# Ledger of designs, part 31: VH-VL binders against Alsin (ALS2)

Target 1, 196 residues: Alsin (ALS2), of Homo sapiens (Human) (q96q42r690to885)
Amino acid sequence: GYIASLHELATTERRFYSKLSDIKSQILRPLLSLENLGTTTTVQLLQEVASRFSKLCYLIGQHGASLSSFLHGVKEARSLVILKHSSLFLDSYTEYCTSITNFLVMGGFQLLAKPAIDFLNKNQELLQDLSEVNDENTQLMEILNTLFFLPIRRLHNYAKVLLKLATCFEVASPEYQKLQDSSSCYECLALHLGRK
Short names: E, the ipSAE of ESMFold2; O, the ipSAE of OpenDDE; V2, 0.75 times the mean of E and O plus 0.25 times the DockQ between their complexes.

## First folded at step 15 (VH-VL; framework fv_diridavumab)

Design u3 (from j7 with light chain E31N K32N; at its last look DockQ between E and O 0.84; V2 from the best seeds 0.75)
Fold by ESMFold2, look of step 15:
Structure u3 (fold): chain C 196 residues (1-196), chain A 119 residues (1-119), chain B 111 residues (1-111)
Amino acid sequence: as target 1 above (196 residues)
Amino acid sequence: EVQLVESGAEVKKPGSSVKVSCKASGGTFRDYAISWVRQAPGQGPEWMGGIIPIFGSAKYAPKFQGRVTITADDFAGTVYMELSSLRSEDTAMYYCARESYWGDYFDYWGKGTTVTVSS
Amino acid sequence: QSVLTQPPSVSAAPGQKVTISCSGSSSNIGNNYVSWYQQLPGTAPKLLIYDNKRRPSGIPDRFSGSKSGTSATLGITGLQTGDEANYYCGTWDSSLSAGYVFGGGTKLTVL
């Protein structure tokens, strides 16, 4: 039901936050603290990725915390932040996808300087664990690509949970329409960004 | 560029309360953590608490718990701080400051507003 | 008395180097990233260093930061008269009543 779907959203948001938080703290922050990362252009693109990734991580973490309070309160669907402020969520994911796409089309992680590549190689087991890549022989660059596209996969989950929440309301109700419209927005964005 | 603007200076009597607002220009404000930081004359800054407008839940420093109320308009992104039971040691410059998403620091500060508590 | 301890003042001549220390505990500096703020006379604090040692755009490389254990250090080389200011370290405190904490400040005088 409705409560169960809200707990699903809260639980999966907390798990997703934990993964993004680990990527930020164990990979991105140490990487960006290195003295030489590469050319000015490559570094600027990576810094933009890190900035937008960090915004998503922060937003998702705060959303997860707010869902715990929401579950103890009135639980009115229109008050869900992911629904009420969906444009901020959608824009944050779009900005992140733009940043990682720009970085990758310019050569991505392969253009980083040796100290950065050495750091990434040293942490390859951690990167594989975080990315959930099953093949132990997967190349570092494939692991990195999988890892940094994980946030885009979350959009499908939002669409799915919002649709589950919608089924708890009558089809003619305004709650159903708002939830289904929002679910469609997240799904459309997920498909659009997945093509890139 | 982002600029934070506090409401105007206040002169208050002991025992009263003060409410100060903070607005942003030039960028989004509603999804950032906005904190209130005060600085008494000749002293270092002191964090009072903060809020993220779209989430609406405030956090307070232990020293101010019970005396300070921080609220926000989640669409306008305006943040308010109300400090009650004023006394002379509350005379200070009050700043709003924006927390960076990247790290554990404040990247933008308002110019501050003076609250004076006098007899 | 602030949670983070800084020397109350330091001084040096133009062109020289100074360091400003910030001492805390495992619940703040030890487990959290340290930032430094510059407060010029009559102005609001301004971010100078974040993530222990990174500089925002526009901050010259003569400003540096480091962290070891529960202590952090701000270094300033090639001192200029315009560097005369108060300097504050800051970080989150992970204690049960956690919040953001600042050092008491260090007044830098450029003679």
Scores: ipSAE 0.620, ipTM 0.831, lowest interface PAE 1.7, mean pLDDT 88
Fold by OpenDDE, look of step 15:
Structure u3 (fold): chain C 196 residues (1-196), chain A 119 residues (1-119), chain B 111 residues (1-111)
Amino acid sequence: as target 1 above (196 residues)
Amino acid sequence: EVQLVESGAEVKKPGSSVKVSCKASGGTFRDYAISWVRQAPGQGPEWMGGIIPIFGSAKYAPKFQGRVTITADDFAGTVYMELSSLRSEDTAMYYCARESYWGDYFDYWGKGTTVTVSS
Amino acid sequence: QSVLTQPPSVSAAPGQKVTISCSGSSSNIGNNYVSWYQQLPGTAPKLLIYDNKRRPSGIPDRFSGSKSGTSATLGITGLQTGDEANYYCGTWDSSLSAGYVFGGGTKLTVL
């Protein structure tokens, strides 16, 4: 149902935020606090990734919080933030994925200086937990790659939830059309970014 | 370059209300948190509260809870701060400031709006 | 009284080093990143240091920040006359429903 789907969105958004927040606080920020991270170019690219990640994290966190309020108020579909402000969400995800892709194309984490690599190795178990990688033999770089592409998965989730919400409305209704269109946009973006 | 443009100086009587606006130029602040920070003469800055326009939810410092209302027109890129039941102690420079995406500091500030409360 | 405590004033001659302390508690500086703001006379505050020790673009390396426990420190080397300003530390305080708190400010005078 409609309410159930909204609760799902809220719950999963909070969970996702928690994960991103942990990545930000326990991995990215400490990493960026190191004195020697690598070459200027590598560091700049990493900083861009971190910046876009942080923005995304912030957006998702606030979205989760707003959904809680939404569930206690008038639950008009048109006022759902991921629908009403879909462009902002899509742009934020796009910018982040672009930054991480650029970083990886240019060499990624393996180009970081030894102190940074040491830090990441030291936190490999945490990274593995955060990325939900179950294979103990997975290399650090693969774990990191998985971890920083987690947001793409969330885009798919947005699309799914929006479709569920759409089914709660008449096909001829404006709500149905808007939700379906928005869902398509999120899915399309997820697919596009997933190819990179 | 990102700029925060605030409304003009205000002179108010005690007990009245004042509404100050902050408009973003050179970029969008719709998905950023905008805070209001005031500074009385000879004093340090004091955080009053903030809002994220696209979410419409505002949070307030306990000191101002119930007396301050922060709102936003996300499409106009404008944030408002209304302070009611004005007192002489409310005489201050009122700044709007953008919270960083990291959420720990303010990276852009308006030039401030002087609010004078006098009988 | 400000939640964060700063010395009211510091002074030094051009070219010298000064430090400004910021003392808080576990609920603010202890658990959160500290930022520093410079406020020149008649102007709005300007971000000087963020994340305890990081400098925004355009801020010279003669400005530094550090944090230890529930205290933070701003360092300024090669003091210039243009550095004469008020300096404020700031951070979030979890005990105040995630409210932002500032120090009382330190007036830096260049002799």
Scores: ipSAE 0.821, ipTM 0.927, lowest interface PAE 0.6, mean pLDDT 94
ESMFold2 (binder alone), look of step 15: mean pLDDT 90; pTM 0.928

Design u4 (from j7 with light chain E31N S35H; at its last look DockQ between E and O 0.79; V2 from the best seeds 0.68)
Fold by OpenDDE, look of step 15:
Structure u4 (fold): chain C 196 residues (1-196), chain A 119 residues (1-119), chain B 111 residues (1-111)
Amino acid sequence: as target 1 above (196 residues)
Amino acid sequence: EVQLVESGAEVKKPGSSVKVSCKASGGTFRDYAISWVRQAPGQGPEWMGGIIPIFGSAKYAPKFQGRVTITADDFAGTVYMELSSLRSEDTAMYYCARESYWGDYFDYWGKGTTVTVSS
Amino acid sequence: QSVLTQPPSVSAAPGQKVTISCSGSSSNIGNKYVHWYQQLPGTAPKLLIYDNKRRPSGIPDRFSGSKSGTSATLGITGLQTGDEANYYCGTWDSSLSAGYVFGGGTKLTVL
């Protein structure tokens, strides 16, 4: 049902935020605090990734919080933030994925200086936990790639939830159409970014 | 460059209310957290609260809870701070400040709005 | 009193080094990043240092920050007359329901 789907969105959003928050606080911030990270270009690219990641994290966190309030209010579909401000969400995810892709294309984490690599190695178990990689033989770089592309998965989830919500309305209703259209946008973006 | 433009100086009587506005120039702050920070003469800054316009939920410092209301017009890109039951101690410069996405710090500040409360 | 404690004033001659301390507790400096703001006379505060030791673009390297335990320190080397200002440390305090807190401020006088 409608309410159940909203609760699902809220719960999963909070969980996702928690994960991103942990990545930011335990991995990205400490990493960027190191004195020697690598070449200027590599560092700048990483900083861009971190900046966009942080923005995304912030957006998702606030979205989770707002959904809690939403569930206690009128709960109009049109006022759902991911629907009302879909463009903002799509842009934020796009910008982040562009940043991480650029970083990886240019060499990625492999180009980081020894202190940074050492730090990442030291935290490999944490990274593996955060990325939900179950194979213990997975290389560090693969774990990192998995970890930093987690947001794409969330886009698919948004699309799915929006479709579920759409089914709660008459097909001829404006709400149905808006939810369907928005879902399509999120799905299309997820597919596009997933190909990179 | 991003600039925060605040409304003009206010002179108020005790017991009245004041509403200060903050607008982004050169962009929008819909997805940014905007905080209000005041500074009494000769004192340090004091955080009052903040809001992210697109979400509409504001947080307040305990000291101002119930007396301050922070709102946003996301279409106009404007954030408002209303302080009620004004006292002489509320005489201060009121700044709006943008919170960075990266961290819990303010990277851009308005020029401030002077609010004077006097009988 | 401010949640974060700073010396009310410091002074030094041009070219010298000064340090400004910021003391807090486990609920703020102890578990959060500390930030520093410079406020020149008649102006709004300006971000000077963020995340304990990082400098925003445009801030010279003669400004530095450090954190240890529940205390933070701002360092200024090669002191210039233009550095005369009030300096504030700031951070979020978990005990105040994620409220931001500032130090009482330190007035830096260049002799």
Scores: ipSAE 0.729, ipTM 0.903, lowest interface PAE 0.7, mean pLDDT 93
Fold by ESMFold2, look of step 15:
Structure u4 (fold): chain C 196 residues (1-196), chain A 119 residues (1-119), chain B 111 residues (1-111)
Amino acid sequence: as target 1 above (196 residues)
Amino acid sequence: EVQLVESGAEVKKPGSSVKVSCKASGGTFRDYAISWVRQAPGQGPEWMGGIIPIFGSAKYAPKFQGRVTITADDFAGTVYMELSSLRSEDTAMYYCARESYWGDYFDYWGKGTTVTVSS
Amino acid sequence: QSVLTQPPSVSAAPGQKVTISCSGSSSNIGNKYVHWYQQLPGTAPKLLIYDNKRRPSGIPDRFSGSKSGTSATLGITGLQTGDEANYYCGTWDSSLSAGYVFGGGTKLTVL
């Protein structure tokens, strides 16, 4: 039902935030504190990825906190921030996907300087745990790619939960139409970005 | 590109309240934490509190808890700060500032607005 | 009075180096990133250093930062008359009601 779907959104959002927060604090901030990361162009592209990742991490963390308050209060569907401000969420994910795609097209992590590669190798076990890669023989670069595409995979979950919420309303209602339209936007974006 | 503009200077009597606004570009402002920071003449800045317009919940520094109310128009991207029970010690420059998503620092500041509290 | 303690003033001649200290506690500098702000006369503060030692775009490398224990240091080399300003450290404080705190400021005079 409606309440169950709201709890699903809240619980999964906080869990996802915890993962992004760990990636930022354990990998990105230490990595970007290194004095020699690579060429100017490579470093600029990585810094853009980190910037957009941090925006998602912050947005998702605040959204999770907002949902906890929402569940103890109004519970009106049109007041859901992910629905009311869906364009901001969609834009943030699109900006992130653009940044990671630009970085990877220009050579990605394999063009980083030795101190950065050494840091990543030293932390390979942590990276594998965070990425949820099951194959223990997976190469570092594949682990990194999987890790930094995790936010894009979250979009499918939003689409699914928003559709569940929509089915709790009459098909002709404004709530149904708004939720279904938003669910379709997230699914379309997820499919578009997943092809990159 | 990022521009923060506070409302105009105000002169107030002790015991009254003041409400100042901060306007910015709506697309990149509404999902950022926007803080109010004040600075009395010859002193360092003091963080008063902040809000993220699209989420609507404000956070306050302990010193100002109970006297300050921070609100936002989440679509217009306008943030408001109201300080009540004004005292002469509240005479200061009041800034709005944008918190960075990367860390807990303020990467953009408005030019500030003066609030003068005198009898 | 502020939670973070800075010397009230420092001075040096053009071309020289100065350091500005910022002393805090385990609830702030000891476990949080420290940031520095420059405030030129009559202007708003501007971010100078973030994450203890990183420079935002447009800040020259003669500005540096470091942190040790519960203290942080801003370094400025090759002093110019345009560096005359107030300098503030800032950080998050994780005590009971967590909030952002600034130092009281250090006025830099370039002779």
Scores: ipSAE 0.562, ipTM 0.813, lowest interface PAE 1.8, mean pLDDT 87
ESMFold2 (binder alone), look of step 15: mean pLDDT 89; pTM 0.920

Design u5 (from j7 with heavy chain Y101W W102F, light chain E31N; at its last look DockQ between E and O 0.67; V2 from the best seeds 0.00; counts 0 for: pae O 6.8 > 2)
Fold by ESMFold2, look of step 15:
Structure u5 (fold): chain C 196 residues (1-196), chain A 119 residues (1-119), chain B 111 residues (1-111)
Amino acid sequence: as target 1 above (196 residues)
Amino acid sequence: EVQLVESGAEVKKPGSSVKVSCKASGGTFRDYAISWVRQAPGQGPEWMGGIIPIFGSAKYAPKFQGRVTITADDFAGTVYMELSSLRSEDTAMYYCARESWFGDYFDYWGKGTTVTVSS
Amino acid sequence: QSVLTQPPSVSAAPGQKVTISCSGSSSNIGNKYVSWYQQLPGTAPKLLIYDNKRRPSGIPDRFSGSKSGTSATLGITGLQTGDEANYYCGTWDSSLSAGYVFGGGTKLTVL
C-alpha cells in the first residue's frame, strides 16, 4: 500500500544516493585532482559535469534523509519534497544531462590526457561494478556511458513509484491527481532525455 | 549574476535577540545550502550553521547549537538566522554564503551585515 | 581558538613569493578537501582555491595550493600590492559531524 510505496521510494533513493556518492568520491573527485587532465576546454566541460553530478548527488542525499524524517511524522503525500518542489528536481536532472551530453559531443573521456585514461583503466573493475554492466568484455567507454546515464533510469523509477502511490487514493482525490501529474512529468522528462 | 543580500545592520542590547535575513538576487537558491558565517573584528570567520530551504533541516556549529536558529521560507528562498541571548562578544559582521554543490567550499558570499551589541 | 592553525602574518616585497601554511588533523585536512579564501581590506571573503589546488575562473595561476597529510599550503608568486589581504584556509571537520572550520587567518603585507 501507501506506506509500503513510501518505504520503496525512501529505500531506492538511499540506494541511488549511495551509488552516486561512490561515483563522486571514488571516480570524479580523484580524477579531477590529477595533473594535466587534457585541454582547457575538455577539463572545463568535465568540471561542469562534475558540478552538475554533485548537485544531483547532494539533492538525492538530502531527499533520502527527508524521506526518513517524513516517515516518522505526518505522511501527507502533498508534503513530499519531490512533489512540492518537482520543478527543481526536474531542472537538476535536465542540467546534468545537458552537461554530460555537451562533454560527450566534444569527444568525452577519449580526449583526456594519459594520466586520466590510466586512472580510468586502473579502476575499470570498480566502474563496471558501479554501472552494473554484466558483460566482462565491455569496453571502458561503454561502461562510462552506462554509468553517467544512470540518472535517466532513476527518472523512470520516480515515475513508477509515484504512480504506485497514486493508486492508493481515490481517482477523484486531490492526492491522486497530484501524484499522477507528477509521475507523468518525470516520465515525460525521461523520454525527452532519451539516453536509455 | 547571483548576489546574496543580507538585511540591514542592527544595534541590539545585551540579552536580546537579532534576526537577519538573506536573499539571492539575480537567481534562485532554494535548493542550495546557505550558511551563516560571522567574523568578529580582527578575527577569522566562524561557521555558525546552514540550511537548504526546500528541505528545511538546519545544521549548527556546536558553539552556537543552543543560541542560533536558522530557518527558511522554502518558496521565497529567504534564509533567516536568529541569534538569542546576545552579548558583547557577538558584535561582528554576519555573512550569508552559498555552499557549492561539491559541498567543500563557499563560492558566493554576501557583503555582510553588522550586528552591534552594546549596553 | 582555531581547529586549523595558520601563521598570523607574512610579508614580502613585490615580485617575490610567499607560502602560507594551514595545519589541521586527520578529521579535517587529512580526509577532506581544502579551500582558501582571500579577504581584501573592507570586503567579504572570496574563494581563491578549492579542491586543495583548483582555481576558480579569474584567479591567476600565480596562486597555487597543495595538501600533504594533515597540512595544506597556499603559494603566491609574483606578489603584487593588490595581494595585500587576509588569507584563510577552510574545510569540513568529521569530528564536528558536518561542521565547517576556518583557519585563524594570515595577514599578507606587501611592503
Scores: ipSAE 0.421, ipTM 0.768, lowest interface PAE 3.0, mean pLDDT 87
Fold by OpenDDE, look of step 15:
Structure u5 (fold): chain C 196 residues (1-196), chain A 119 residues (1-119), chain B 111 residues (1-111)
Amino acid sequence: as target 1 above (196 residues)
Amino acid sequence: EVQLVESGAEVKKPGSSVKVSCKASGGTFRDYAISWVRQAPGQGPEWMGGIIPIFGSAKYAPKFQGRVTITADDFAGTVYMELSSLRSEDTAMYYCARESWFGDYFDYWGKGTTVTVSS
Amino acid sequence: QSVLTQPPSVSAAPGQKVTISCSGSSSNIGNKYVSWYQQLPGTAPKLLIYDNKRRPSGIPDRFSGSKSGTSATLGITGLQTGDEANYYCGTWDSSLSAGYVFGGGTKLTVL
């Protein structure tokens, strides 16, 4: 049922938020605090990635909280953040993906100065854990790439849950239509961003 | 440019309440955390609490817990701070400030609203 | 008293260097990023330094920040008359339910 799906989403969303928070606090913040990161352009691109990453992290955290509130309180679909603020989520994901793509297209992490590369190498095991990459032979840059595209995975989950929730409403109801439309938007975005 | 516009000066009696508003312009503030910081004459700034307008979640400094209420009108792009049971010690300049995405600092400040509590 | 401790005042002549210290504890400066704010007379605070040592756009490089242990320092070189202001350090304190705390402030006088 949809309730079980919501519980699963809530649990995984919380874990995902924790993961993103760790990435932000243990990787991005320290990385950006280094004195020599690279060229001005590279640094600015990275800063943009970090900023939009932080925004996503925040939104995901709030979504997790809303799911918890939903499950433990009045079960109103409209109270779910991914539905209530769908446009914000979709835009934020789009912006983030644009930022990370731009950063990578321009050379990505490999263009960072030696101190930054050294820092990333020093934390390769942590990065591997965070990215859930199990292959020990995976290169650092691939790990980083995997890591920073992790948020995109959640879009499919959001779409699925919204569809399940829609089954709880009459087809002719505004709630049903809203859930269906929102689900479609998330799925479409997931597919679009997944191609990048 | 991002601007935070606060409501006008207030003169209140002890025991009353005051509600100050902060409206954001020049950007999207709905997804930014807005904090309230007050400063008594001759004193340093004091953080009171904050809210993320789009989510409606607020946090408060322990000192003001139960006496301050921070709310947001998402559609109006306005954040409110209501302080009740006013005392003479509450006489201060009240600033709204935007928190960074990382939440570690305030990058934009309003001009402040003077609240005077006097008999 | 403020959670973060600053000297009440510092002074120097134009062109000289001054440093302003900010002392905290493990629950704030020790594990959080420090920010500095400049407040000119009759104005709102302005962000001067964030993330211990980073400058926002528009802040000249003669302003610098550093952190070591549970203390932070603001440095101002090439002191100008326009630098006369109150300076505040700030950070989050984990012991205060994630509340933001400011220093008591330092009055900088340009002689």
Scores: ipSAE 0.019, ipTM 0.620, lowest interface PAE 6.8, mean pLDDT 89
ESMFold2 (binder alone), look of step 15: mean pLDDT 90; pTM 0.927

Design u6 (from t1 with heavy chain E31D; at its last look DockQ between E and O 0.86; V2 from the best seeds 0.00; counts 0 for: pae E 2.1 > 2)
Fold by OpenDDE, look of step 15:
Structure u6 (fold): chain C 196 residues (1-196), chain A 119 residues (1-119), chain B 111 residues (1-111)
Amino acid sequence: as target 1 above (196 residues)
Amino acid sequence: EVQLVESGAEVKKPGSSVKVSCKASGGTFRDYAISWVRQAPGQGPEWMGGIIPIFGSAKYAPKFQGRVTITADDFAGTVYMELSSLRSEDTAMYYCARESYWEDYFDYWGKGTTVTVSS
Amino acid sequence: QSVLTQPPSVSAAPGQKVTISCSGSSSNIGNKYVSWYQQLPGTAPKLLIYDNKRRPSGIPDRFSGSKSGTSATLGITGLQTGDEANYYCGTWDSSLSAGYVFGGGTKLTVL
């Protein structure tokens, strides 16, 4: 039902935030604090990734928090933030994925200086846990790639949840149409970004 | 360049209320936390609270809880701070500041709004 | 009375180095990233250092930050007359329902 779907959205959003927050606090920020990260270009690209990641993390975290309040309120579908401010979410995800793609195209984590690589190796188990990679033989770079593309998965989840919500309204209703349209946007973006 | 433009100076009587506005220009602040920080003459800055316009969620410092109300018009890109039951000690410069998405510092500040409370 | 403690004033001659300390507790500096703000006379605070030691664009490298335990330090080398200002440390405090706290401020005088 409608309420159940909203709870699902809230719960999964909080969990996702927790994961991103851990990545930010335990991996990205410490990594960026290192004195020698690599060439200027590599560092700038990484910083952009980190910045966009942090923004996304922030947005998702605040969204999760707001959903808790939403669930205690009127719960109008049109007031759902991912619906009402869909463009903002879509843009944020797009910007992040663009940054990580650019970083990887230019060589990615492999171009980082030894101290950075050492740091990542030291935290490989944590990275593997965060990325939910089950194969222990997975290389560090693959783990990192998996980890930093996790946000795309969340876009698919948004699309799914919005569709579930849509089914709670009459097809001829404006709520139904808006939810379906928004769902399509999230799904399209996820598919587009997933190809990169 | 991102700028925070605040409303003009205010002169208020004790017991009255003041409402200060902060408008973003040169960018969007809808998805950023906008905080209010005041500074009394000769004193350091004091965080009052903040809001994220698109979420409408406001948080307040305990000291001002119940006396300050922070609101936002996200479409207008404007954040408001209303302080009620004004006292002489509320005389201060009131700044709006944008909280970074890193959530640890304020990267942009308004020029401040002087609020004078006098009988 | 500020949550974060700073020396009220420091002074040095041009070209010299000064340090400004910021002392807190485990619930703030000990657990959060510290930022420093410069406030020139008659102006709003300006971000000087963030994430303990990082400089925003436009901030010269003669400004540095460090953190150890529950204390943070701002360093200024090659002191210039234009550095005369009030400096404030700041961070979030987890014990205050995630409230932001500032130091009492340090007035830097260039002799």
Scores: ipSAE 0.854, ipTM 0.932, lowest interface PAE 0.6, mean pLDDT 94
Fold by ESMFold2, look of step 15:
Structure u6 (fold): chain C 196 residues (1-196), chain A 119 residues (1-119), chain B 111 residues (1-111)
Amino acid sequence: as target 1 above (196 residues)
Amino acid sequence: EVQLVESGAEVKKPGSSVKVSCKASGGTFRDYAISWVRQAPGQGPEWMGGIIPIFGSAKYAPKFQGRVTITADDFAGTVYMELSSLRSEDTAMYYCARESYWEDYFDYWGKGTTVTVSS
Amino acid sequence: QSVLTQPPSVSAAPGQKVTISCSGSSSNIGNKYVSWYQQLPGTAPKLLIYDNKRRPSGIPDRFSGSKSGTSATLGITGLQTGDEANYYCGTWDSSLSAGYVFGGGTKLTVL
């Protein structure tokens, strides 16, 4: 029921945060510490990706912590931050996905300078593990693409859990309508971003 | 550009309390950690604590635990700091500062507001 | 007093180079990222360096940062009279009793 769905949201959010945190600390921060990453335009696009990724990672981490506190408190659905402040979550995902799409359209990781490409090649096993790509003959570029589009999959999960929470209320209730509307917003965004 | 604005300077007597506010203009504020940092004359900065308005939980430096209360209005994004049991040593400049998404530094600072504690 | 130790002052002539050290421990500099802040007289601190060595936009490349073990260093080359300020290192501390910590500060005088 309701409590089980809240625990599902909390548990999966912490696991997702752990993955984003590892990508940030083990890939993005070391990569951006290299002195020669490429042309000015390529570096600017990568820096924008990293900035938006870091914002998303930060938001998800704080959300996971708030859900732990929420589960020990009143547990009223309207107080869920993902529901109460959904526009901030949706905007953060949109901004991130726009940044990675812009970077990839302009050539993406292939345009990075040799030190950056060498770093990524040396870390291919880590990249495969983080991206959950199990085919060991998958090309580096495809691994990176899968890795940096993981957040779209998370949006579908939000939509599913919010809908589960909605079904715990009467259809005519304000709680049902808010949860259903929010679930629809997350699903719509996931479908929109997945087609880019 | 983001601008952080603290409330006006205050003169207080020992043993009283002071409440200072911080509000951002020109950008979103509610999903950032906003910290309070004070600086006594001739000394380095001291972090007092911080809060993320939309999440509402505050974190405090141990030196100020029990004397400082940090709160926020989660939709307005206004952050408040109240310091109680004031002493002359609390005379300082008080800044609000915004933590970056990397969580390792403060990228925007207010101009600060002076709190003077005198008998 | 300060968890992070900096020299109280440094001085050098215009055009010269100076370095400012920041000494900490394994609970802060040793496993966290270091930032540097410049405070000009009568103003709020301003971010100079984050993530040990990265510069925000608008900070000239004559400001540099590095970290080794539990120590960090701010380097300033091509000194200008406008660089005369207090400089602070800062970082998170993972111990239960600290939180965010700043160094005591270094006054840079350009003679």
Scores: ipSAE 0.547, ipTM 0.804, lowest interface PAE 2.1, mean pLDDT 88
ESMFold2 (binder alone), look of step 15: mean pLDDT 88; pTM 0.919

